# VHH binders against Interferon-induced very large GTPase 1 (GVINP1): the designs that were tried, part 21

Target 1, 242 residues: Interferon-induced very large GTPase 1 (GVINP1), of Homo sapiens (Human) (q7z2y8r1479to1720)
Amino acid sequence: DKRLFVLSILGLQSSGKSTVLNALFGLQFTVSAGKCTQGAYMQLLKVEETFTEELGFDFVLAVDTEGLRAPEHSNKSKDRDNELVTFVIGLANLTLINIFGENPSEMQDILQIVVQAFLRMKQVKIFPSCLFVHQNVGEATATDQTMDGRRRLEQKLDEMAAIAAEQEQCLDVTCFSDVIRFDVNTHVYYFAHLWDGNPPMAPPNPRYSHNVQQLKSRILMTATQESRGNIMKISDVKSRVQ
Key: E = the ipSAE of ESMFold2; O = the ipSAE of OpenDDE; V2 = 0.75 times the mean of E and O plus 0.25 times the DockQ between their complexes.

## First folded at step 14 (VHH; framework vhh_8emy_2)

Design w1 (from u1 with K53Y Y57R; at its last look DockQ between E and O 0.05; V2 from the best seeds 0.00; counts 0 for: pae E 15.5 > 2, grease 24.5 > 24.2, placed apart)
Fold by ESMFold2, look of step 14:
Structure w1 (fold): chain B 242 residues (1-242), chain A 121 residues (1-121)
Amino acid sequence: as target 1 above (242 residues)
Amino acid sequence: QVQLQESGGGLVQPGSSLRLSCAASGFTFDYYGMHWVRQAPGKGPEWVSSISYSGGRTNYATSVKGRFSISRDNPSKTLYLQMNSLRPEDSAVYYCAAGILYDSSGSPDYRGQGTQVTVSS
């Protein structure tokens, strides 16, 4: 029986997520084997046999949630997006949260969805891992402002956690670290010169390659954690998406 | 500042046992899977064992499986490697690591100074 590590990537912009997946695993992630529900595409990746001993798993299931949060749709579309995010976070051993730029309204939207989903997982005693990938950060200010940016992100996450806790009547939650294990200094990754849409690719930036390797190493380290590492049958995925 | 300090190495006879410790500081220890790697003179680094952040899953290189046991104590932020039935080929400097990063740009190494294990008659 083969062991499976489930990795998902969430975000409001699909092209940025595919770019990160391709950089991490050499994927052009446009179609997956499995269930497609409102932009949730899955692809099975085989781990090279020589590395299965040290990593502790044989396959990676990559889940891409393209189509999340349609801008002008009804309440049912919003409810379905929230259900999808909750399912994907509950299914995944590790979830990458993809944030574009430093637009406050985009950050607010993403963080609200994510915090609500993780709070629901805590309520059922499921403790998935997450990492934040912050793309399209201004190159001139990225290094100087990463400490400030991390502080602002942590504060916003704490605000969303407190709001969600009130809405869900969770008395033991006052900040985001009460919802999941989180360290803003080690769980947030910044990518310079990341893609915003479908333009022609620019030449590789050495900082971008370094960012990718750091994230890849962290993902592989996380895979040895007590997250969801067992093989998951496709029928289990179908029943959870319903 | 991330710090990893290995200890417990020494000179022992073949067939002996030895327990290595790694004290960690400067990061949230229970967020990281931990590893032991070793390096013998004239050879590259060799992965030995890994343990998940909670300690519930462990993995071993085939060369040490059944003889070595990895464990961790998250309250004390300490990683351990129990080495039994030691052989001369186990002689190496043993490092603990919070990740396997060999950064060409000069980023900090996630491993400590190492502790020498020598198995000889």
Scores: ipSAE 0.000, ipTM 0.141, lowest interface PAE 15.5, mean pLDDT 67
Fold by OpenDDE, look of step 14:
Structure w1 (fold): chain B 242 residues (1-242), chain A 121 residues (1-121)
Amino acid sequence: as target 1 above (242 residues)
Amino acid sequence: QVQLQESGGGLVQPGSSLRLSCAASGFTFDYYGMHWVRQAPGKGPEWVSSISYSGGRTNYATSVKGRFSISRDNPSKTLYLQMNSLRPEDSAVYYCAAGILYDSSGSPDYRGQGTQVTVSS
């Protein structure tokens, strides 16, 4: 019975989720501009045997998911998205919340679903972690924009937490940090464009590579920390999926 | 930018000792397992040794076990390979590599340019 660290990613359709996962671990999730991932796809990564005892897990299970708010599912999209998000968050030790662009309405909907899912997990004494990835952040004054962006994100998450708390009758929740361990300064990553210019002739953006490296480091840190108490066995994963 | 820079290689006689160093930068060194890999002329890459992120666990290829010792200093972000009782068959380019997972190609995340070790009488 092997031990698994489960990493999942959530985000809107065509937000670059698969690209991020592929870049992080050399994975081969399908990246297509025209076709969205359907359902959830999983890849198993083997941990170097020398490190398994110290890390506390034998494999990393990477979970790629269908894009949220997919136009193809417009009428049932909200309920389906809720189920998917809850399932994915419940399955994972760490979930990457991928945000692309600045569509306020779509972002709010996703955040609401995500926060609700985490609150539900808390109620059943499941305590997963999350990291936010904000992609396609322009090269401009990166520091100021990122600070403001973080502030705004935190505010939105707190608002969503309050709403979720009311809906679930959780009186002890007033902000997002009450739902899950979260620091907007350390758990939010801004990604540059994948390309330096316009594809297909544009070279890869070295900044993107750097961003991936930073995120990967955080993921490994989180994995190391969580393995000390909440590592899942393959048998546990089967039970959760059923 | 991630950088791994090997040093300490050279020409030595059989039975001698050599210490390799690898200076790491551009990533969170203390959260990565590290490796030494070598490649001799006309041969494929050969794994030599690995060390866990804390340094608490080490592993060695059978061919170097008992002669080589891997260590790391996380504060200075440096990986070391102490090579004792060197043999001509140890002659190779030695590479420092970082990674805890096997990617789809089985390669580590990062690798240096290598340092040449030549053992000859």
Scores: ipSAE 0.671, ipTM 0.855, lowest interface PAE 0.7, mean pLDDT 89
ESMFold2 (binder alone), look of step 14: mean pLDDT 82; pTM 0.824

Design w2 (from u1 with Y32W Y57R; at its last look DockQ between E and O 0.58; V2 from the best seeds 0.00; counts 0 for: pae E 14.4 > 2)
Fold by OpenDDE, look of step 14:
Structure w2 (fold): chain B 242 residues (1-242), chain A 121 residues (1-121)
Amino acid sequence: as target 1 above (242 residues)
Amino acid sequence: QVQLQESGGGLVQPGSSLRLSCAASGFTFDYWGMHWVRQAPGKGPEWVSSISKSGGRTNYATSVKGRFSISRDNPSKTLYLQMNSLRPEDSAVYYCAAGILYDSSGSPDYRGQGTQVTVSS
């Protein structure tokens, strides 16, 4: 019975989720313009045997998901999204929340669903982790914009936590950090553009590669920490999916 | 940017020893498992050795086991390969690599430019 670290990614349709996963682990999830991933796709990655003892797991299970708020599912989109998010977060040790762009309405909807899902997990004594990935952050004002961005994100998450707490009658929750372990300074990653210029002639952006490396390092750190207490076996994953 | 720079390669006689170094920068070195891989002319990449992030676990290809020793110094962000009892078949470009996942293609997450090791009489 092998040990699994389950990594999942959530985000809006066409937000670049699969691209991030591919970049992180050399995966081959389908990245196509105009085509949305349907459901959830999983890839099992074997950890080098030299590292399994220290890491505490034998495999990484990467879970790519259907984009949220997909136009094709407009009429049932909210309920479906809620179910998907809850399922994915419940399955994973670590979930990447992928944010692309700054559409306030869409972002708020996603954050609300995500926060609610985490609160539900807490209620059933499941304590998954999350990292935020904000893509397409411009190079020029990166430091100031990132600080303001972090503050705004934290505020929004706290607001969503309060709303979720009220809905779920959780009196002990007042902010997002009450729902899960979260630090906006260390759990939010800003990604540069993938390309330096306009594709197809543009070269890869070195900064993007650097961002990927940083995120990957954090993932490894988190995985190691999680493996000390809550590592899942393959049999456990099967039970959770059912 | 992640950088891995190998050094210490050269021309040596059979039976001699050589120590390779890899200077790492641009990433959190102590979070990563590290590897040495080599590629001889006309051959595909060959895994040589791996070491865990703490240095507490090591592994070697059968062809180099007992002769090669992998080590790391996390504070200086340096990876080493002590090569003893060198043989002509050890001649290759040696690459330092970072990654935790098994890749059947031999492609790590990050790799250096390599250093040439030539063992010849």
Scores: ipSAE 0.796, ipTM 0.918, lowest interface PAE 0.6, mean pLDDT 89
Fold by ESMFold2, look of step 14:
Structure w2 (fold): chain B 242 residues (1-242), chain A 121 residues (1-121)
Amino acid sequence: as target 1 above (242 residues)
Amino acid sequence: QVQLQESGGGLVQPGSSLRLSCAASGFTFDYWGMHWVRQAPGKGPEWVSSISKSGGRTNYATSVKGRFSISRDNPSKTLYLQMNSLRPEDSAVYYCAAGILYDSSGSPDYRGQGTQVTVSS
């Protein structure tokens, strides 16, 4: 009867994904690693008993994936990435989409894969939650200074949703909010640079630590809101992994 | 900027009492559980006590149960540890920490700089 909250994170290879996981949960040393599909690794985190009734779950399953690669001409790599993304989005209660830097082609690549995966989940009536983490975005991390970034991200998500809807012939999808519940103002977190200089000589950037705190608060709030209707038991997760 | 600042430590005789305080800023204090962790020279960190975000649940290490009392004041963003009947074994640097502690031996997400408590003659 143990209750489990499943959190996954997706991102391109070398996108700082493991740094975010470490900052959120201190995953320097795994406490447990279960069987997983090719390219996905799981770590089980036990919630201290003092908090379990308040939060509504007893464990967090952190699902980490190998970094996604930009599409090459090889269809083998694309098929694997599609299968992996579909699996981890379908398994998770909440998925973090990690975007690093401002490279437009890398943003396009990850957004294309993610939007297609969420559309497929909608078609099979699986409704996971999603948050976006955009790392290493200049020094402008305040809402006012990120307003243009939010508008550009929303536009690209809507474009990808429209393209995916045409490919899948989904007449009821015009924008990304038709695919999943999404609000660009509350579901996107912008992170400053991690270090104030070069490690190991540089101290951590205090604004990065604040960004992590805000994201963790939102993740736990989402988990608490899901606890009574959507939280899986551990036995359910094991059957889905097989 | 997350900031945790401990105060109230000092040098005291065995059997004395001390009250530690931890001032918190830079995060939503009343959304997080809080903890006290201590570390004596040459030893690893030791969990002392935890308190839920509302203050409705508390837990203590066996070595301090009945002598120490954890509390919090969410409006002032302050965590407290009342330490009674202090023993030489309680000498350590005491750290305030924020976050969910995933097991009794786990590391907290954030901790302060610490305050020294020394119990000796």
Scores: ipSAE 0.000, ipTM 0.292, lowest interface PAE 14.4, mean pLDDT 71
ESMFold2 (binder alone), look of step 14: mean pLDDT 79; pTM 0.791

Design w3 (from u1 with G99D; at its last look DockQ between E and O 0.02; V2 from the best seeds 0.00; counts 0 for: pae E 19.2 > 2, placed apart)
Fold by ESMFold2, look of step 14:
Structure w3 (fold): chain B 242 residues (1-242), chain A 121 residues (1-121)
Amino acid sequence: as target 1 above (242 residues)
Amino acid sequence: QVQLQESGGGLVQPGSSLRLSCAASGFTFDYYGMHWVRQAPGKGPEWVSSISKSGGYTNYATSVKGRFSISRDNPSKTLYLQMNSLRPEDSAVYYCAADILYDSSGSPDYRGQGTQVTVSS
């Protein structure tokens, strides 16, 4: 009878996904040993008893694809990555798109994968939420580029959505907001050069701590909204994974 | 001065294979994602395929998936499109294009002049 919130974390290899997980869940959750299945690392986090009634779920399943783009064979890696991303997004209530640093090539690669996957989810009427996380950017870059970076990200997502819509022959999709509900102001988070350390050993910086708590609060708010209508029980997760 | 020069087009019969290439110069090739776009007479441009700057991710239009293969060779600054099992509906002018995620305003940064592919008996 226990309720489960599924959180997926996508990103290219060496994108700092473990740092995000440690920052988000290392202080307020009991963490169990993880399992690796089909190239996805799954870790069960138990919500502390004092929060279960407020949140409406008892456990969080963190699904991490740290091995994305680390194929066993080059000829089949592209199909496997697309299948894995589709599986991970289809399983999740919320997907975090993790981008480490400001590398445009890493951004391009992950956006191509993600937009295609969300368009396929729309076609089968699965509507997971997503958040974008840019880690380890400079303080000036994080502050100054918030406005411009958000506009350029939204523009690029719109370009990718239009391309994917033509590929999938979805005539009613012209921009990314047609694929999934997305607000660039509330769904994109930036973190400065202070992610290089395990919490609580990270340097004390008010902006770093505030940004972490802001992201955590948004994740929990999303989970609370999902628990009112679409949180799976553990038995339902088995049927989806099949 | 930026240049993208496509080559390898021609007239072939249905079921044949053809390999297009695109030679790039005048910009830092390995900073850009690359793609192929085609345009048949009387129709608008149609996206065909894309490849990331590292080559780690590729994507294809549904109409060509499984038949076409995109690749790049960054040392020689060359983009390729291997086209197998060609059909008459693949007839078009094929263009290569370059784009970088954070500098685009909704269109590719650079585009070539195109090479004609014609599939007919």
Scores: ipSAE 0.000, ipTM 0.099, lowest interface PAE 19.2, mean pLDDT 66
Fold by OpenDDE, look of step 14:
Structure w3 (fold): chain B 242 residues (1-242), chain A 121 residues (1-121)
Amino acid sequence: as target 1 above (242 residues)
Amino acid sequence: QVQLQESGGGLVQPGSSLRLSCAASGFTFDYYGMHWVRQAPGKGPEWVSSISKSGGYTNYATSVKGRFSISRDNPSKTLYLQMNSLRPEDSAVYYCAADILYDSSGSPDYRGQGTQVTVSS
């Protein structure tokens, strides 16, 4: 019975989440891919034997999704998204919330669904972690944009938490940090553009690569911490999915 | 081997339309989101548009929203960009990109050679 760290990623379709997810697994993993019936894609990654002791787990289960739909979709589609998000978050030790661009309506919808899902987890005493990845951050105002972005994100998350709390009659929740452990300064990563220069001869944007490495480091740290506290076994996955 | 080949660019007048195409091969096309990016001389790459795996979701840069339309045909493994009401500032080399695999260095180059779009009176 092998030890398993479950990493999931959520975001709008074509938001670059798959690119990020793939870039993250440049570790010493062997990859097998599968698709589940809930619209999620699962890849089981084997950790090299030399790293299993250090990391505290034998496999990474990477969970991708087809992507969340745009706000203009039907209520039925929204319900499906809610179910999918809840499932994916519930399954994972760590969920990456991928945001691409600055569309306020799209961002709000995603955040609402995500916060609701985390609140549901809290109610059943499941405490997963999350990190936000905000992609396509401009070069010129990166610092100011990130600071303002963090503030705005925190505010929105708190608003969504309050709304969710009211809906679920949770009196002890007033902000997002009451739902899960979260610090907007340390749990949000901003990614530069993927490329810099004239393709195809130009190398990828070094900043993007650096951003990936930073996120990767954080993920590994989180994974190690989770492994020391409450490591999931492969046999437990079936029980958690049900 | 993953291959992307852009086409359809050219010299056009302001207000005119172009349709770009990107032929994809070497990977399961319908498993991945696709993107258009562009690069003008002296400027860095600029994201233009994205489309989901199924084509059910599309996104656009503010600068092209309402004028450009991204689409895809999964059976033929082709990505499209319909460009209407073209402006001089739209002049750039346009590249197609896929959300597929990246190594630890982030150096996968899943983009084509690009197609030149020049908008001039």
Scores: ipSAE 0.000, ipTM 0.243, lowest interface PAE 13.4, mean pLDDT 83
ESMFold2 (binder alone), look of step 14: mean pLDDT 84; pTM 0.841

Design w4 (from u1 with N59K L101M; at its last look DockQ between E and O 0.73; V2 from the best seeds 0.00; counts 0 for: pae E 5.1 > 2)
Fold by OpenDDE, look of step 14:
Structure w4 (fold): chain B 242 residues (1-242), chain A 121 residues (1-121)
Amino acid sequence: as target 1 above (242 residues)
Amino acid sequence: QVQLQESGGGLVQPGSSLRLSCAASGFTFDYYGMHWVRQAPGKGPEWVSSISKSGGYTKYATSVKGRFSISRDNPSKTLYLQMNSLRPEDSAVYYCAAGIMYDSSGSPDYRGQGTQVTVSS
């Protein structure tokens, strides 16, 4: 029975989720602008056998997901999104929450669903981790804007936590950090544009690569930490999927 | 920017020794397993050796086992390959690579430009 670290990603449709996963681990999820991911796709990555003892797991299971708020599912979109998010978060040791752009309404909807899912997991004594990835952040305003952005995100998450707590009758939850271990300063990553200019003639943005490396380092750190206490086995994954 | 820079290659006689170095920058070095890979002219890439992030675990290709030794210094972000009892068939460009997967499991995350090792009488 092999040990698995399960990494999943959630985000709005066309927010660049597959691109992030591909960049992190050299994966081959479909990134085409014209075709959206349907459902959930999984890739199993084998860890070098020599490294498995130090890492604490034998495989990485990467889970790419259908974009949330997909227009094709407008009539059933909310319920479907809720189910998908709950499933993906429940399956994963670590979930990447991918945010593209600054649409407040869309962001709020995603955050609400995500926070509710984590609260549900807590109720059943599942304690997954999450990292936020905010993409398409401009270079010029990086430090001040990121601080303000972090504050705003934290406030929104706390608001959503309070709402979720009320709905689920969880009296011990007042903020998002009560739902899961979370620090807005260390668990939120801002990504530059993938390209330096306008494609197709623009070169790749080296800052994007740097951002990917930073995120990957955090993921590996988290994976190592998680493996010491609550490592998932293949048999466990099968049970959760059913 | 991620950089891996190999050095220490050269022309040597059979039976001699070389020590390769790889200077790493632009990523969290101590979170990654490291690898040496070599490519000889007209041949595909060949995995040579791997070392875990802490250095506690090492692995070698059968062709170099007992002759080569992989090591790393995390504080200086440097990977090493001590090559003893060199043979003409060891002649190749040697690359250092970073990643948790290699050999049969996949491609490394990063790779350097390589250093040339030539073993000839």
Scores: ipSAE 0.135, ipTM 0.580, lowest interface PAE 2.9, mean pLDDT 86
Fold by ESMFold2, look of step 14:
Structure w4 (fold): chain B 242 residues (1-242), chain A 121 residues (1-121)
Amino acid sequence: as target 1 above (242 residues)
Amino acid sequence: QVQLQESGGGLVQPGSSLRLSCAASGFTFDYYGMHWVRQAPGKGPEWVSSISKSGGYTKYATSVKGRFSISRDNPSKTLYLQMNSLRPEDSAVYYCAAGIMYDSSGSPDYRGQGTQVTVSS
């Protein structure tokens, strides 16, 4: 009866999800317990024995998805994406929503799928946490530009929550914070470009590494808080994944 | 911008004591388990000791048990290693490290630059 903290990453294919996971945990997803189920890749990370009693969990399960949208969308791919997102969000204690670049259409599509999934979890009284990771954006040059980005994301999330609430006939949902516990100022992380220039000749961007470290600290804090009442045992996760 | 900066090393005689310090910055120190690791010239790294995030749980390598004591001060973001009854085989560069996954199959999340400890006649 080992205890498991489940961390998932959702986002478009080739959006840097695996790179973020590798940077967060220093692993290359080449170790045991990897499995491709329903378009998800899983890697089990063992917590040092000295720490497990205090943390409240023994393992971290990192779940990476194949990606939510193929380069050219199809109706079958859309149904599969909805099923995958619902499964992954329902499995995870914490889900990272990875948004790459500043394409408004891709951002809206991802946000709609995610908001729908969290609303479905609320309907069955499952309350997973989320953090947003907005990668490969221009470096912030002024505080008001970062504030504008957060405000625009909050507005989009609120719009998507209102649309989803109408579709699901949820009278008590008018904004995204009604769906899950969310604060746009503390639950959104912005990442600089991974490389300072064009790979393979460009050096790594040191600002990206700093962004990852800030996110890692938030994830670890969240995992510690979740261990106080929301951590599943491995046997429970095994049944849920079956 | 994670930084782990070790200090307190030096040249001492066998039987002496030293206290190493590791100042941490750039991460939320209170949420990380901490470790001491040492490496002699031409050898691989050797785990020395670990301490849980609150300090309530500690563990030591057999070679240092009873002689070394690990502690931490979370308000000042500092990790310590009290080394007593030093022996020539304790000579190494000592590194502090942070992470919740530190065993023979994995690396710590962060590691410092190290401080030299030399025990000789």
Scores: ipSAE 0.201, ipTM 0.642, lowest interface PAE 5.1, mean pLDDT 74
ESMFold2 (binder alone), look of step 14: mean pLDDT 82; pTM 0.833

Design w5 (from u1 with K53M Y102H; at its last look DockQ between E and O 0.01; V2 from the best seeds 0.00; counts 0 for: pae E 14.4 > 2, placed apart)
Fold by ESMFold2, look of step 14:
Structure w5 (fold): chain B 242 residues (1-242), chain A 121 residues (1-121)
Amino acid sequence: as target 1 above (242 residues)
Amino acid sequence: QVQLQESGGGLVQPGSSLRLSCAASGFTFDYYGMHWVRQAPGKGPEWVSSISMSGGYTNYATSVKGRFSISRDNPSKTLYLQMNSLRPEDSAVYYCAAGILHDSSGSPDYRGQGTQVTVSS
């Protein structure tokens, strides 16, 4: 029987999940046709046989919510987005939260929804993992920029956690690290451009390869930890998404 | 098998200090916020203090703020309550508690056996 690692990708609007996965793993996966269900686009990725022993799973289910950030402003649309995000996070072993560029409105909206979903998972004693990927964050890829970005993100997450905890009347939650195990220094990854950039004249970012390998190693470590007891069989996922 | 074991209670004079301890086992201590709750004779439970999973954030009931200090040591899986300037109204059984403290639940996920604190005269 085959083992499945469920990877959810939220907020990734510029390139889609297959482009991110190919950048991270290259030829380690073959991609099947995707299927949209309950507002989530799902794609099954088969791990190449030479890597299944190392990784501890045979398939990756990539779940993408391409419609999550619709421009609607009605309260009904917001409730639907919250339910979808909660479902997708509850399904996943690991959630990648993609923040693109310097759009503070997108960052706040996504963080509010994600923090609420993780708080609800904590209430039912489910502790999924997350990683933050911040793409196209600036003109330079300096260390100072990443330290400032980490501090700002941590502050935003803590603010959202406090708001969510007040809404749920949870006295033991005052910051985001109270909601899930999170370390802003190891769970946040920054990319100036994932590829050569949009215009053909943009040079390859020298730190792109290092950052990609760091993210890949973190995903693999998370999957290894999950394979010891949390990785589900394909049949379990099928019933769970029903 | 979740276990919470309180200790450090006793009989003391007003103005004294006590340090309560709570030893935890049978669950991943680092994943839970922790609380102290007390119950005086003839009264219902009263929330005293809470501390986040990392220990970075604390909160206190108004009646103990400035006198009590909550702390935790995650490697040893131990919760503490430093109680200074004790008053007769602090007399109660003190319980260690773990988990989500939800108003509608009235109790946490896990609760210890309690340790008696008596402030006399």
Scores: ipSAE 0.000, ipTM 0.206, lowest interface PAE 14.4, mean pLDDT 68
Fold by OpenDDE, look of step 14:
Structure w5 (fold): chain B 242 residues (1-242), chain A 121 residues (1-121)
Amino acid sequence: as target 1 above (242 residues)
Amino acid sequence: QVQLQESGGGLVQPGSSLRLSCAASGFTFDYYGMHWVRQAPGKGPEWVSSISMSGGYTNYATSVKGRFSISRDNPSKTLYLQMNSLRPEDSAVYYCAAGILHDSSGSPDYRGQGTQVTVSS
C-alpha cells in the first residue's frame, strides 16, 4: 500500500488548468482549447526511490478537472460544479485554485463553491491545503496589480466565508482563514503569460517558467510538511473514488 | 532563471581522483533531489548517482558504487561528486540535474550544461 500526495486543480473552463499541471510535472493532460476536460483525470507520478523516505510519499497523484461553469451544462451546472469541487477538494491534500481573468460574477461563484467545500471539510475534520494561481498577469503592472489583487481576493474570500458560515451555522467562522490555513501573501501566485507575444510565433515567456518553478517549490514544501501527519494510501483513494 | 553549472572536470590518468561541483541557482535547492548523469560519446545518458534533499539518502549506479561519493551543501546550493579510482570507462560529460519524480521521459526537471571528464593514460 503505497503513500500518495494528491494534488488537484480547479478553475473555470479554458482557464489554463491543464497547462499549469503539465508545466509543473511534465504531465500530458489535454490542453486543447476546443476540447474541454470532462470529469476528472488523474495521473500517477512515481517519486524517485531514493527520496521516498525523506519526502514521506511514494507517488504524486495529479488530478485535472473539468472546467467549472461550462456552458454545456447551463441548468445543472451549479449542482455538478458543487459536487465536483467538493469531491476534488476532499480527495486532495493540496488543491490549486486557478483563476484566469477578472470576471467578477464567475469568480465569485467559484470562490463561493470552493469556500463552502472547505468549510464542509472542516466540519468533518478534513484539513486540506489550497493555493491560488492567478494567471495572465501582465509584467508592467505586476507589483501594483498583485497587491491590489491580493487584497481583493482576500476580501472576497472573507465575504464568501461569512456567507458560508451563516448557511452552515458555523458561529466560529468569520473569515476565510478561519476555514483553512491561508495567507494571501504566501498562498497566492500570479502567473505571467505563457507566451511573450501572440502565438504561434511568439517565444515562450521565461517569466512563466519562473512562476511555475516558484509554485512547484511551494507544492513540494507543502507536500513534505503534510506527509508527516496526513498520508493518504492508495487504498484510501480507491475507496473515495468508488 | 534556473541555472545549474558544473565544474571540476578535466583530463586525468587512470586511478586518479576528481571532484565535480554543481552550482545551483534560481530554484529552492533544498527541496529538490539532485542527480549526476553522464553521457559518453556514442552512448546514451547513464545515471550515476542521486542524493535526497537533506543529503540523508544516496544512491549509486553499480558501475561507480564504492568509487564515487555524492554530497551536497544546501546553504551554498552546491552539489558535489567525488570520483575516486577513475577508469577510462568513466570518461564522459557529467551533468548535474534536479528532480524528484520519475517522469515518463526519464528527464529531470533541470539540467546543467555539463563538464567533460576524460580518463586516459
Scores: ipSAE 0.608, ipTM 0.839, lowest interface PAE 0.8, mean pLDDT 88
ESMFold2 (binder alone), look of step 14: mean pLDDT 81; pTM 0.813

